# VHH binders against p91247, part 16

Target 1, 277 residues: p91247
Amino acid sequence: MAVDMIVEPKWVVQNFGNIRILDASWTFKPKADVAEYKAKYYNKFGVGMNELKNPEYLAEHINGAAHFNFDIAYYPSEDERFTLYTPEEFSSYVKRLGVFNGDHLVIYGRGKDGGMAAASRAYWTFRYYGYTTVSVLNGGIEAFKLAQGVVQSDSKAEGIRCKDAIHFPIGEVCAAKGFKKKTDCDQAFAAKGIKVGDTVVISCGIGLSASAICLAAARSGIVAKLYNGGVHELAYKAPQHLNMRVTLLLHAITVLRCTYIHFTFLYAIVIKIERIV
Key: E = the ipSAE of ESMFold2; O = the ipSAE of OpenDDE; V2 = 0.75 times the mean of E and O plus 0.25 times the DockQ between their complexes.

## First folded at step 6 (VHH)

Design b04 (framework vhh_rezetamig_d1; at its last fold request DockQ between E and O 0.01; V2 from the best seeds 0.00; counts 0 for: pae O 2.02 > 2, placed apart)
Fold by ESMFold2-Fast, scan of step 6:
Structure b04 (fold): chain B 277 residues (1-277), chain A 128 residues (1-128)
Amino acid sequence: as target 1 above (277 residues)
Amino acid sequence: QLQLQESGPGLVKPSETLSLTCTVSGGSISSGSYYWGWIRQPPGKGLEWIGHIYYSGSTYYNPSLENRVTISVDTSKNQFSLKLSSVTAADTAVYYCAAYSGFVITYEDLLQSGYDYRGQGTLVTVSS
């Protein structure tokens, strides 16, 4: 539903597991050569994300935050530094940041005036593209740290762990002519220890079963994220302190820190995410 | 609070390298809160941004100067430095070191109000 336009640091700390956080930090640099930028980076977001790194974000960011990089989210034209992409192109970029429809997105900045100029620019951009469940973190990363929020300052992964992967057959939620009734699906998830309010990642080597199970989980009030061939997708959806590496190999998924390998035509793999205090 | 102080020779010969150091007190360069930059003002002219560095070593230079400029940081001494090679009379200016963070879109914004802290400036004259 409706979200507050401005959220306070204490609220963000309290709601950390239920929001997607973006770092909108940007510092002045010379405008890129238009022709060179278009050749290297225009609509090539994977290349941009690899090469156009922000040193402030790399040194320190709110746990789990992805970087909404102005040098990638916009492109330089002859007359403007920050030219807007088409909605389809913008959507391609923000999906790489782990932003999906229905996420409560919280954007923050840093530095002078709590980074409100940068955060507000990013907020406006999301609203322009039709994203409505978006907020700005009042006072930026500095205020967040004063409210005892956790930032990534070196690679110490604490407070989140993954559980053993669960084999989940599509037949638990589908019958000959479609999905089973919600009550039957609720029971199937409950039988596997999954309940309303849980966050799960669902994967299948070929994607067939995982998509259906993800939809059934969403209907049951389970926060379900589909991992289906994007090696970075799980990393961006899970907080970076999760201590998790995930690779999809040869139509199978390998979770390196929550070690599980499944070669599948029969099951989806469900990983329940549980926060350690 | 942070205080920045420029130091280095006030006179440099044409074709030589201009070398300045900025000493930071009241806070650590390695805190990660700021970019550390150099700005100059030739007599009777406007301010010009030279470049800046993040404590991790990432550098950004004014394209008009980039082939002559090197900015470096020494976190152990809490200092950062400017080297400008092959100087001419046009490089005569008051040189300022500055600390800044936050969102700035233009050179003019940065130069007028975009920095959080700035040194008092040091005059460097290029003459034989």
Scores: ipSAE 0.427, ipTM 0.784, lowest interface PAE 3.0, mean pLDDT 76
Fold by ESMFold2, look of step 7:
Structure b04 (fold): chain B 277 residues (1-277), chain A 128 residues (1-128)
Amino acid sequence: as target 1 above (277 residues)
Amino acid sequence: QLQLQESGPGLVKPSETLSLTCTVSGGSISSGSYYWGWIRQPPGKGLEWIGHIYYSGSTYYNPSLENRVTISVDTSKNQFSLKLSSVTAADTAVYYCAAYSGFVITYEDLLQSGYDYRGQGTLVTVSS
């Protein structure tokens, strides 16, 4: 269905779980050398995303927003700073941002005039490629914050990495007759990048899938912790059994789950815990 | 309302380092709202972008100056600075500090209307 071209901050707060948000922040810098850019970054979106970081986005962005980076989404040519990719190339980039058909995209900027110039340019770029379910957030991140919208930085929670969340179906460790053999489960964990000695937090919508995966993980030598409300209840009723950092970690995991996928009793979300420097 | 004030020596000898400080009042450099920049205008010439810095330390410099320029921030003093090494008479100019939060894609637009705030400017003369 048709969506409004411009949406208000309060509407975005109210519809947070139903939209995909893009940060269009970009700062002035010299145009990149055309030949050098072509050699290093042209149509190599993963490299660009790894090397062409934006300090404003890293410092603060709307919770769950991906960065639509003008230094990546376009390429420099002799006559233009922001030359459009082919539709196929552009599609490859935006898939990395989590943009899917049917999503209502909301694009925002920051700074002067609520960042409306940058957000509008990104908006029309999506329109050019035929993505019409797209809106601009009126007044940018500043107006969003005034409406009590939630923002984050990429280093928000110690010991957790958003990009390491793992979808783990219960069928990887269970069959109709009960648990699979230990060697089959060992392979299932290894296939997901979960190794012996790793510490993981396992959660699902109800405790059945997470409990079964937690037991299988323990048998495979993985340090698994169940999160389905029991750890939160323990933190509230008997805080001496949990430290403050574990409580903050579990809160961050809850926030991260709202940005990825809706889960069901057929699978769990597994989050590998690492120290973030 | 943000205010920017340049300070530093008005006379620098050739081959030495030009050093300027910009003191920010009416707001905090560490708020993350702005890039903090330096521009200059040599006598009888147009404005020239030197570079800018985000409070976290990320910098962008004019390629023509980048081997001689350092921009840094001191959040404890709410100041940012410019150092331009190995100066010659060609570096004689009025130097301005500035705050930038806009979206412009050309040097011309940035220098003419892209800044949110700009200092009064300070003349630095390179002379023996």
Scores: ipSAE 0.658, ipTM 0.871, lowest interface PAE 1.5, mean pLDDT 78
Fold by OpenDDE, fold request of step 18:
Structure b04 (fold): chain B 277 residues (1-277), chain A 128 residues (1-128)
Amino acid sequence: as target 1 above (277 residues)
Amino acid sequence: QLQLQESGPGLVKPSETLSLTCTVSGGSISSGSYYWGWIRQPPGKGLEWIGHIYYSGSTYYNPSLENRVTISVDTSKNQFSLKLSSVTAADTAVYYCAAYSGFVITYEDLLQSGYDYRGQGTLVTVSS
C-alpha cells in the first residue's frame, strides 16, 4: 500500500501500534576525526550504540521509538560528514534498531523546523537502502506532544550559496512546526522557477537542509536528488558551480572542520540537471 | 546493473489510450531505491517528464498530463506501466522508461544523475 511521505501527528497517534517509530534527532557537532572514528566505531554499531548516546533522545522520545543516530548510521570520511555504509553494513545497524522489512517507518526529529531536516535525511537514507514504507512525522516530537497536549522550542542556523544554483532556504518549505502545506511548497518552488517534472539536485553543507527540501520537492512532483557529498565536495570537484567567495568560505569551513567547528546551513542549493551537464 | 526495456504498440489512434510497459531486469523494483519514471521526446523537441511511481505506489505526474496519465507498478512481474488516455498527434514521441534514485552519492554520479538507468526508448506514433 502507498504511504504518505509526510504524516501528521494525529495519524501517528491513531496508527501507533502499526508503525515503527524512529527518532532521528541529531544536534549539530563537529565532524569526528576520520581515523579515530574508523578505529573506534566504523561498522562497530554495538560499540557506537553504547558510547555515542544522544542526551536529547535519552531525556525524551516517543514511546517505543528507537534512535536512528546520525553519529552511528553514517561515518565521517575525508570529504563527507555522513558517508553511507554499504547496504549490508547499514542493514546490520538497522536490525539493531529493531526495524524489520515491511515495517512502516515513521521518522521524526526535534528542534529547528520541527526536526524536519534530520527526519528527512533519515527518510532519504532509508529510501536509498530500499525501504519503501517510510514516512516523516510532520512537526517532530513537539507536534506529536501537542497532538496529545504538550509544547517546546529550539535555535537557528546559517546559509550557503552557489553561483549557478537556485538558492532555496529550508524556511520555504519548513516552519517551526514542520513542513509547510504542499500548496505553499508548490508556490515556493514555482517562485524559484522550479517546475514540476524538473530533475534537480539539491545540496547543502552536510545534507540535512537539502534532505528536507528534497522531500518537499518530491512531494510536489519534482524529481529531486539529494547530493550526499554536500556543497563541500562540490567545492573541490566542481568549483565552476560556486562563486569564488563561497569557495573560499567553504575552504575556511573545511579548515574549521579540522578544528571541530561547523555551521548548520539554512539554505540549500538546487541545481537543475540541465545546468550541470 | 538495472536494465529497462519499453514495450507496447508503436501506433495508437487518436482518442485512444497509449499503453506501455517497462520491464526491469538485473534488479528488483522492490528495491525501493528508485523512482520508476516515464519520459518522452517528441520529434524535434526536448525531453519531457511524464511522471513516476514509487515502489510504495505513490505516483507523481506532470501537471500538463496529470489528467490523462496513469502509472502503475507490478512487482510480481518486475514491471511498471504507463497509460496515457485521449492521445493526439501531440503525443507522438519516443517514450522512455527510466529509473532514478533520490540520492547522488558522488560527484561522478552527479554528472550522470539525470537518469541512473533508462531504456532504449520506443517510438509511439499517434495517427489515424
Scores: ipSAE 0.052, ipTM 0.525, lowest interface PAE 2.0, mean pLDDT 82
ESMFold2 (binder alone), look of step 7: mean pLDDT 82; pTM 0.835
OpenDDE, look of step 7: ipSAE 0.027; ipTM 0.462
ESMFold2, look of step 8: ipSAE 0.534; ipTM 0.832
ESMFold2 (binder alone), look of step 8: mean pLDDT 82; pTM 0.840
OpenDDE, look of step 8: ipSAE 0.006; ipTM 0.225
ESMFold2, fold request of step 18: ipSAE 0.519, 0.625, 0.568; ipTM 0.828, 0.866, 0.844
ESMFold2 (binder alone), fold request of step 18: mean pLDDT 82, 81, 82; pTM 0.846, 0.829, 0.835
OpenDDE, fold request of step 18: ipSAE 0.000, 0.000; ipTM 0.217, 0.223

Design b05 (framework vhh_rezetamig_d1)
Fold by ESMFold2-Fast, scan of step 6:
Structure b05 (fold): chain B 277 residues (1-277), chain A 128 residues (1-128)
Amino acid sequence: as target 1 above (277 residues)
Amino acid sequence: QLQLQESGPGLVKPSETLSLTCTVSGGSISSGSYYWGWIRQPPGKGLEWIGHIYYSGSTYYNPSLENRVTISVDTSKNQFSLKLSSVTAADTAVYYCAAWSGFVITYEDLLQSGYDYRGQGTLVTVSS
């Protein structure tokens, strides 16, 4: 099961819903002061992702693409601009970008040479850390647009994975007088690709629709977690003795902002959580 | 079309400061489209990156030369300049000014991306 090292724009458009896309655009800047960078950003990926925004990525990127930001993925040392993190630290950053083991990852850049230098650096970085199902988009965002690919300007796409987000209306599990029969709910979840034993996160701003869907999911044997408040409440309410599976789920959720972007009182967003190796 | 032209003295005495100017025509430094820099080639040796500047004043220098190098830009004259202090015979080289769009952090990055424009070069001899 191999993937091509270089994929063409038409192939990416045709496979858009089945791949994870990263924007590797990087703007040349003076090398950061090592001590200042370490104090503020070193191994603090949440801070880096919030504060170190790339203006070209913010203005335009492939729809759903997260930003693989060189100012975050690498750190400046006294001798090097792009010093490599440990595999564990790199994996922590990559998980925040919504990259999961087994995903076909497609990396692109922009500008001079179609962004091939930036995209290739990111490609070899993933290969160095053992990620094998990775490709570079030939010709970058410019070639993608010529192939009628969809682009957006929403910086909140950074750290999200829209491929796994399921829009779930409350009417799929509720009727006028309460919950539908278990067999009807089981079929509704199955129709969305959710099965017994799956772990899902269900979110909406006030929790009404999400609460009902979460209860129906639990009745169907689906492991569901409900989030009613802001992302900050997850860290605050996390008990000292949570198991490793729940801890990884919380880390993934705290970076995912798409649930607030796509929230409605009539729908919940359901996200399946996976681990990188 | 964009053109770069070096100017400055061809002979500099040891311990003095080498000063070169690059005049840009066919385009504006203040457009922000390029990084502007200097490379040199000593007789019988390969190219060596000296440093470069963005029109905003941000500078990037070769660590082996950084204590002696100053690159400056004058957007009003559409020029940028190199000053290399405390010169020795080892600084004898053909000096080129060049423009880059894209990645230029180190000489290795320059080798990968290349320069978009380069001047014809000017020979500087360091001799008493």
Scores: ipSAE 0.000, ipTM 0.107, lowest interface PAE 18.2, mean pLDDT 72

Design b06 (framework vhh_rezetamig_d1)
Fold by ESMFold2-Fast, scan of step 6:
Structure b06 (fold): chain B 277 residues (1-277), chain A 128 residues (1-128)
Amino acid sequence: as target 1 above (277 residues)
Amino acid sequence: QLQLQESGPGLVKPSETLSLTCTVSGGSISSGSYYWGWIRQPPGKGLEWIGHIYYSGSTYYNPSLENRVTISVDTSKNQFSLKLSSVTAADTAVYYCAAHSGFVITYEDLLQSGYDYRGQGTLVTVSS
């Protein structure tokens, strides 16, 4: 399906549950040292997302929007500030933002001219990589608020990594006629760093895919806990022996409503629980 | 309408490099509308995604084949090619070239979006 290049705030409010929203806000700062940036952040998106927080995004963003951070999506080179990654690397980053093929992606900005310069840059970046179902929100977050759109604060997001949850599609453990052989399922879990004796919590928006993945995990000797769509249950029922990072992640999913749970029906979110010793 | 046609040797010796070319007609690879890929089906088994390329040269490979696979594009000839090194009998399969629209990164994404066009396939046997 074709989508309009520019969508209006009222349309976004009316279609909120059927779109993926990205905040393209960027704050000018001196260009980073190329060697220092590459050593710390180049193609290390988890590190970048944890350490390179945007204060305007954290203070206020459209409810459910992830931040398309220019300081992460691009890297500095000697020749320019915003050098493009390979498509594979770019895809690795945007999947962490909950962007899935087939989503109607809506990008917005803020500030001068409704942030249209930043939003348009992000728009053309997605088009360059072949993503076609993408739109820019006319007038940015300011116009969205005037249309009575809902915004939220993410000031408690420091150290929170809900986007680091393991994406586990049902096809990793199921074939057309049922479950894959135990050996194949064992390999699928091992490829994600999950082994016999590990504890995992599994959730998805519908619960159906999570149920199948949970059964396959149990067959492989993995201690699996299933929660039917309720992100609140993930934080509350976490084992007492969780390390601090996993506890904070479960809390983040509960408090901030990790949006990628709602935008795909073919995968479950798997969180590996580590014992603190 | 868009048409894709595979060409290359039907027989490859173990340890050699399998090389196939896909010729595109009815449209331009440079249009930017499609990703151009390779998939295969071993006898009696399911379909396996090998990889795909965008006309800019950007590539995505199946991790299980990544160290052996190279996909390249020649926009001047409206063709794209597959090289699979160090072949064994396990690489015996019908090989298809294919086109798909949209932002597809992994085999799971491709399974969800489907192929828009596919060649008729070419059997490649790996034998001494």
Scores: ipSAE 0.000, ipTM 0.144, lowest interface PAE 16.3, mean pLDDT 72

Design b07 (framework vhh_rezetamig_d1)
Fold by ESMFold2-Fast, scan of step 6:
Structure b07 (fold): chain B 277 residues (1-277), chain A 128 residues (1-128)
Amino acid sequence: as target 1 above (277 residues)
Amino acid sequence: QLQLQESGPGLVKPSETLSLTCTVSGGSISSGSYYWGWIRQPPGKGLEWIGHIYYSGSTYYNPSLENRVTISVDTSKNQFSLKLSSVTAADTAVYYCAAMSGFVITYEDLLQSGYDYRGQGTLVTVSS
């Protein structure tokens, strides 16, 4: 059957019993260690599905939707974050999500721009493997809820943390209708010892909360840097900033990995940790 | 390691189409691990994102340029290309091809540090 590439929320609500729905939400995090991932999760989809839970999906998803988890559907290789499995391996994973030949598959995302980037990536992955009856839900879960769609939750999402870093939950700067007033956000940052003119580095560990906190910080006059890659990616893009990032952003194991790589392969120096205040 | 190399004419006449190709080595475009894109830096100015493509054909363009830009991919040659139509002197810049693994990268993030790999750049001058 011919299907539209993009379907509207009201159409999805009306056709709910006749479609298979996938949540393509993904939480940005540092690239997994390749050897560790291969030992534990590579082509072991049952293990991945039990252990690699996405906090945003668990907190809220469209009723009956399975999670198309990028940390499972793709695997990390030495040079690549999202390497594609063979068609047979990919088929094994998506059948575990309840996707079978002939299903009209609808993929959605959440957050920035209704999660259209994440949903579109998943859409083209299915098309690459020859699955043709697939659509993207326009506007994501947010638009679906406005159209009176039914959602469920399994647990509450948690905030982000780094070793010796400030833990800052999104709820301290956001309310039901969006960001809190600037004065409330200013007070929230001040309560954590962050002042106008300070420079902070913010990282995603759980959900996309770091991006929202970064925007609130910028509005408060705080110079906020959002970390968008793993330590390997950072070293390639901006090696001169590695010490700064290590001090504020990276957890203990990442610091040890950086030190080991720098010492073992380059025989140069122990990484100098510079304090950003 | 993954390497990217730009190629194309260093001089383009006003009103013509700028055409550049990026050759990828050390990895396959069809692996699906990256979005493949173009960024540019005019003399004395900051980086500007042009657009990127997934190997399946999905494209994302800078809204300011989208009516003039086409990015395409040729997996058989392990290359991707940029066409920018109706060029003016304002399009004079060093053009870089890039590989990016993040769909959550904002425009501002991409300009600062959003790409994983980048070519060495090629200077394109728009003049008569």
Scores: ipSAE 0.000, ipTM 0.119, lowest interface PAE 17.4, mean pLDDT 70

Design b08 (framework vhh_rezetamig_d1)
Fold by ESMFold2-Fast, scan of step 6:
Structure b08 (fold): chain B 277 residues (1-277), chain A 128 residues (1-128)
Amino acid sequence: as target 1 above (277 residues)
Amino acid sequence: QLQLQESGPGLVKPSETLSLTCTVSGGSISSKSYYWGWIRQPPGKGLEWIGHIYYSGSTYYNPSLENRVTISVDTSKNQFSLKLSSVTAADTAVYYCAARSGFVITYEDLLQSGYDYRGQGTLVTVSS
């Protein structure tokens, strides 16, 4: 593992742009009825995120932090309050929170003992699923505020965010009869800051829309690369003067951390490459 | 560098147990960076996820197959294996072993483009 298990508030403030933060606050409640929960919320994370709001998180959370909600991340069974989902189901939930491979994930809590009990439970849950680059923020939101960290109190949940990534729906380059005219596609790329001679990486687990957008970009004179491999594949193809660690770090800085969008919209995520030659 | 290779009988009789082994080279089965899995493709159908195992020995199976499936690790041989009991003609498929780097993202990612590494596949026919 490359990361400390416990990180200090000052370190988090200084590294805010390079980490993904989750709020693990949870309010004690009576155990939900198993059959009722299964019918309404089990493996239906979009519904859960819309309906199961945490008042403490909404009142105040670290700027940019998504809520890792125990009432969603776990489900009630006959014998247990917090039963673990399969890795695929759990991944579906945390992807909606903006957690992707390679992120340095920092989890915090609040209240009694700085919320270390709740934050630690979330930490071990991520470790259980094989996510190793995860840390707990020592002292929680209270200590973070004392270190001059920025918090939100707008009573709005933070969604996942894209960094340096362009959401590009297939409808930007395709219509009912196929590809739009080249001039319309050129305008769509230009409107999003992509010009002739730019290099873009098109990355998405869906693949279909990404392929069409890549073809339209090539027609517009944009150098487009479709990535199906992980960070290791990109690092391997980097210039030889960069060692594996330096290339991996550079890629991590430019790789997207994106909002979750349903595949039914046939979207692709386009990353403009400025620093990786 | 990391490579996966399937091995095992290409013919299994109905009601018997299908047994396959995946040999890992260029990396360690004990690595915390990978989930090790099995997927299959029946003739004329799409890919079907069978299950996977993490270095700790934790296993996760397709609910449709879970009563018949066992996946295990042999750290000393750098291998992991699949056992599928009580086979029928419906289990005839090309079987692939696969590895996913780091955190498992989604079922769709896993099936279409989520695997970082995959073996070449081995055809297993179930017939008398």
Scores: ipSAE 0.000, ipTM 0.164, lowest interface PAE 14.8, mean pLDDT 73

Design b09 (framework vhh_rezetamig_d1)
Fold by ESMFold2-Fast, scan of step 6:
Structure b09 (fold): chain B 277 residues (1-277), chain A 128 residues (1-128)
Amino acid sequence: as target 1 above (277 residues)
Amino acid sequence: QLQLQESGPGLVKPSETLSLTCTVSGGSISSRSYYWGWIRQPPGKGLEWIGHIYYSGSTYYNPSLENRVTISVDTSKNQFSLKLSSVTAADTAVYYCAARSGFVITYEDLLQSGYDYRGQGTLVTVSS
């Protein structure tokens, strides 16, 4: 159906035998010690897959889904929690998950807001490495179960607001059942002064909420760049609209004024770029 | 119209490895639509999920058993197998191979009604 960025549970059910599914569930925990991680797990994916198992994935997952485990797919560095491997190293990991060139990948999450933050981060990671046939399952495993007649429970969350910045809570584009309709997302962006054709840089301290907001912005026709806050960036169709000086300034503003947002999954910084050469 | 059949020794000595094979007929073990699993039922007790495997070789094991369990597929023979190491009398049970088609795997589904197909079961006794 061409590559839709967001696919619905019933579409996934109908196309089940023709897609590769990844579970992007991740549990927040303190950042691992860099030296210890490198000695034990860095580029040792077999060891990581054996020892760093996710209990929620083991208890319940979509049939055929492999676990795209953030504690394995990324490594901690001094600057970043989710540091990106080389393309060759990343390819070695995802081949162990049964991901091959040409597969239509569908990535899902679980929990708060249907896991859209985690699923969207995995989506942009695959796009960064050049994988183009990737979708996010709207509403995660909870919406998927509901589409099959399984009851799900809703969770509501609030969070902390970032000082001296444009706040864009993930709840503006996501609800308990996944991404809001395009029309609702369009209105949320318009309320912040963002319109079709605008260029925005989206950032948060750990990148999860920013990834979901970036996906919603792309769906609304907004040119978006995901800025990861460290030496690595997830780029999406905006290299010509942003220069390194602008990116460094945005990083400095985020770090100095909104450090507490780095510890949440609910908020991201959205910066509208007015003047780019 | 899938059929599953267990085979393997009915008697295993304590500390040895229990080894069972499931032969699949009426369908392909390489199918992306199935998980291939093992469950067991000790005499007089409920079903316990052991683990399952997908055609890609991805495995998922009951956490209480995972350090003793290996499940593997042999696509050339259309079979999958269970190895359970370091057995004790507590491992005495009827062992079933099973197949699950469908969209979500949960512990409740696996234990109660998550299996579309089961073998007839094979009693494995662990004794000296």
Scores: ipSAE 0.000, ipTM 0.238, lowest interface PAE 12.9, mean pLDDT 72

Design b10 (framework vhh_rezetamig_d1)
Fold by ESMFold2-Fast, scan of step 6:
Structure b10 (fold): chain B 277 residues (1-277), chain A 128 residues (1-128)
Amino acid sequence: as target 1 above (277 residues)
Amino acid sequence: QLQLQESGPGLVKPSETLSLTCTVSGGSISSGRYYWGWIRQPPGKGLEWIGHIYYSGSTYYNPSLENRVTISVDTSKNQFSLKLSSVTAADTAVYYCAARSGFVITYEDLLQSGYDYRGQGTLVTVSS
């Protein structure tokens, strides 16, 4: 499909469930040492995403937006701060951000002039790599908030009250060669107060980590229900459902108890369901 | 103006390695502006993408050919090369070297988008 180059905040709010949003915020800093960067981060996007966090993005971003981090998307060379990766390397990075062929991608910035310089740089980078269904959010996150758009923080509770929510890293049940042994997974669940016969709802950013944890829980005799949309997808389409309270199951009523949640791509949220009769 | 020219033997025996070189003029491989590729057209058939290389040495091959293909770059000579091992009569084709600005995200995108520049082509016959 053809898409407008520039989209307005009200349009983005209205089309929130039908777009993929990227935060292109970047904080000026001295150019990294080329040799050090190449050894640590060049084409090692998982390492970069874990270690090169942007404080402004972590403190506040559009709900569900991934960070298109200039310190990761580009690499420093001898005379150039923002050297372009090959298309295949670039594709590897942006797929980690949840960008796939066919998505209507909306890029925004923040700060001076609504961050239009940073957002436009990211826009032309996607166009350079042949991605055509891409737009810039006019006025950035500031204009989006004025249009009553929803923002979040990865360092704070998102206003969701989920009692007994458990942050469960995928590394507790998975290792480099796949799932850990059943006994190790059993111990990981037990350490979090989850026992055989318990019922849990498992959710994560895009459903991938939650799917693995759900399978491990089922193997451990835990009745696991997966929220298939994941927290990020739920945030896009139905923010109110993040405060879910009740699920009806057969002749029993189960209640989700929520106090606070945080989310990351490396963690799933596990909610223990208490049966009310 | 960017120009590409293929060179190499026009006859290769079955089971041997087909070796072709592409000489680039009017531009520099080390500029990083292009992907450098090989495509072929067997007699009476359509074009088939073989693979491409970026000046950094990153290579991408057609899955159907990947076990037999090596593409390499020599930035000092402004050339890139194709080696196709264990050839058979089915490898008889006109071989083209090609260049494309960095407008590809996937293998499928590369197949669909075409090329900005192409050499004149060189016929390679596989026969005893």
Scores: ipSAE 0.000, ipTM 0.167, lowest interface PAE 12.4, mean pLDDT 73

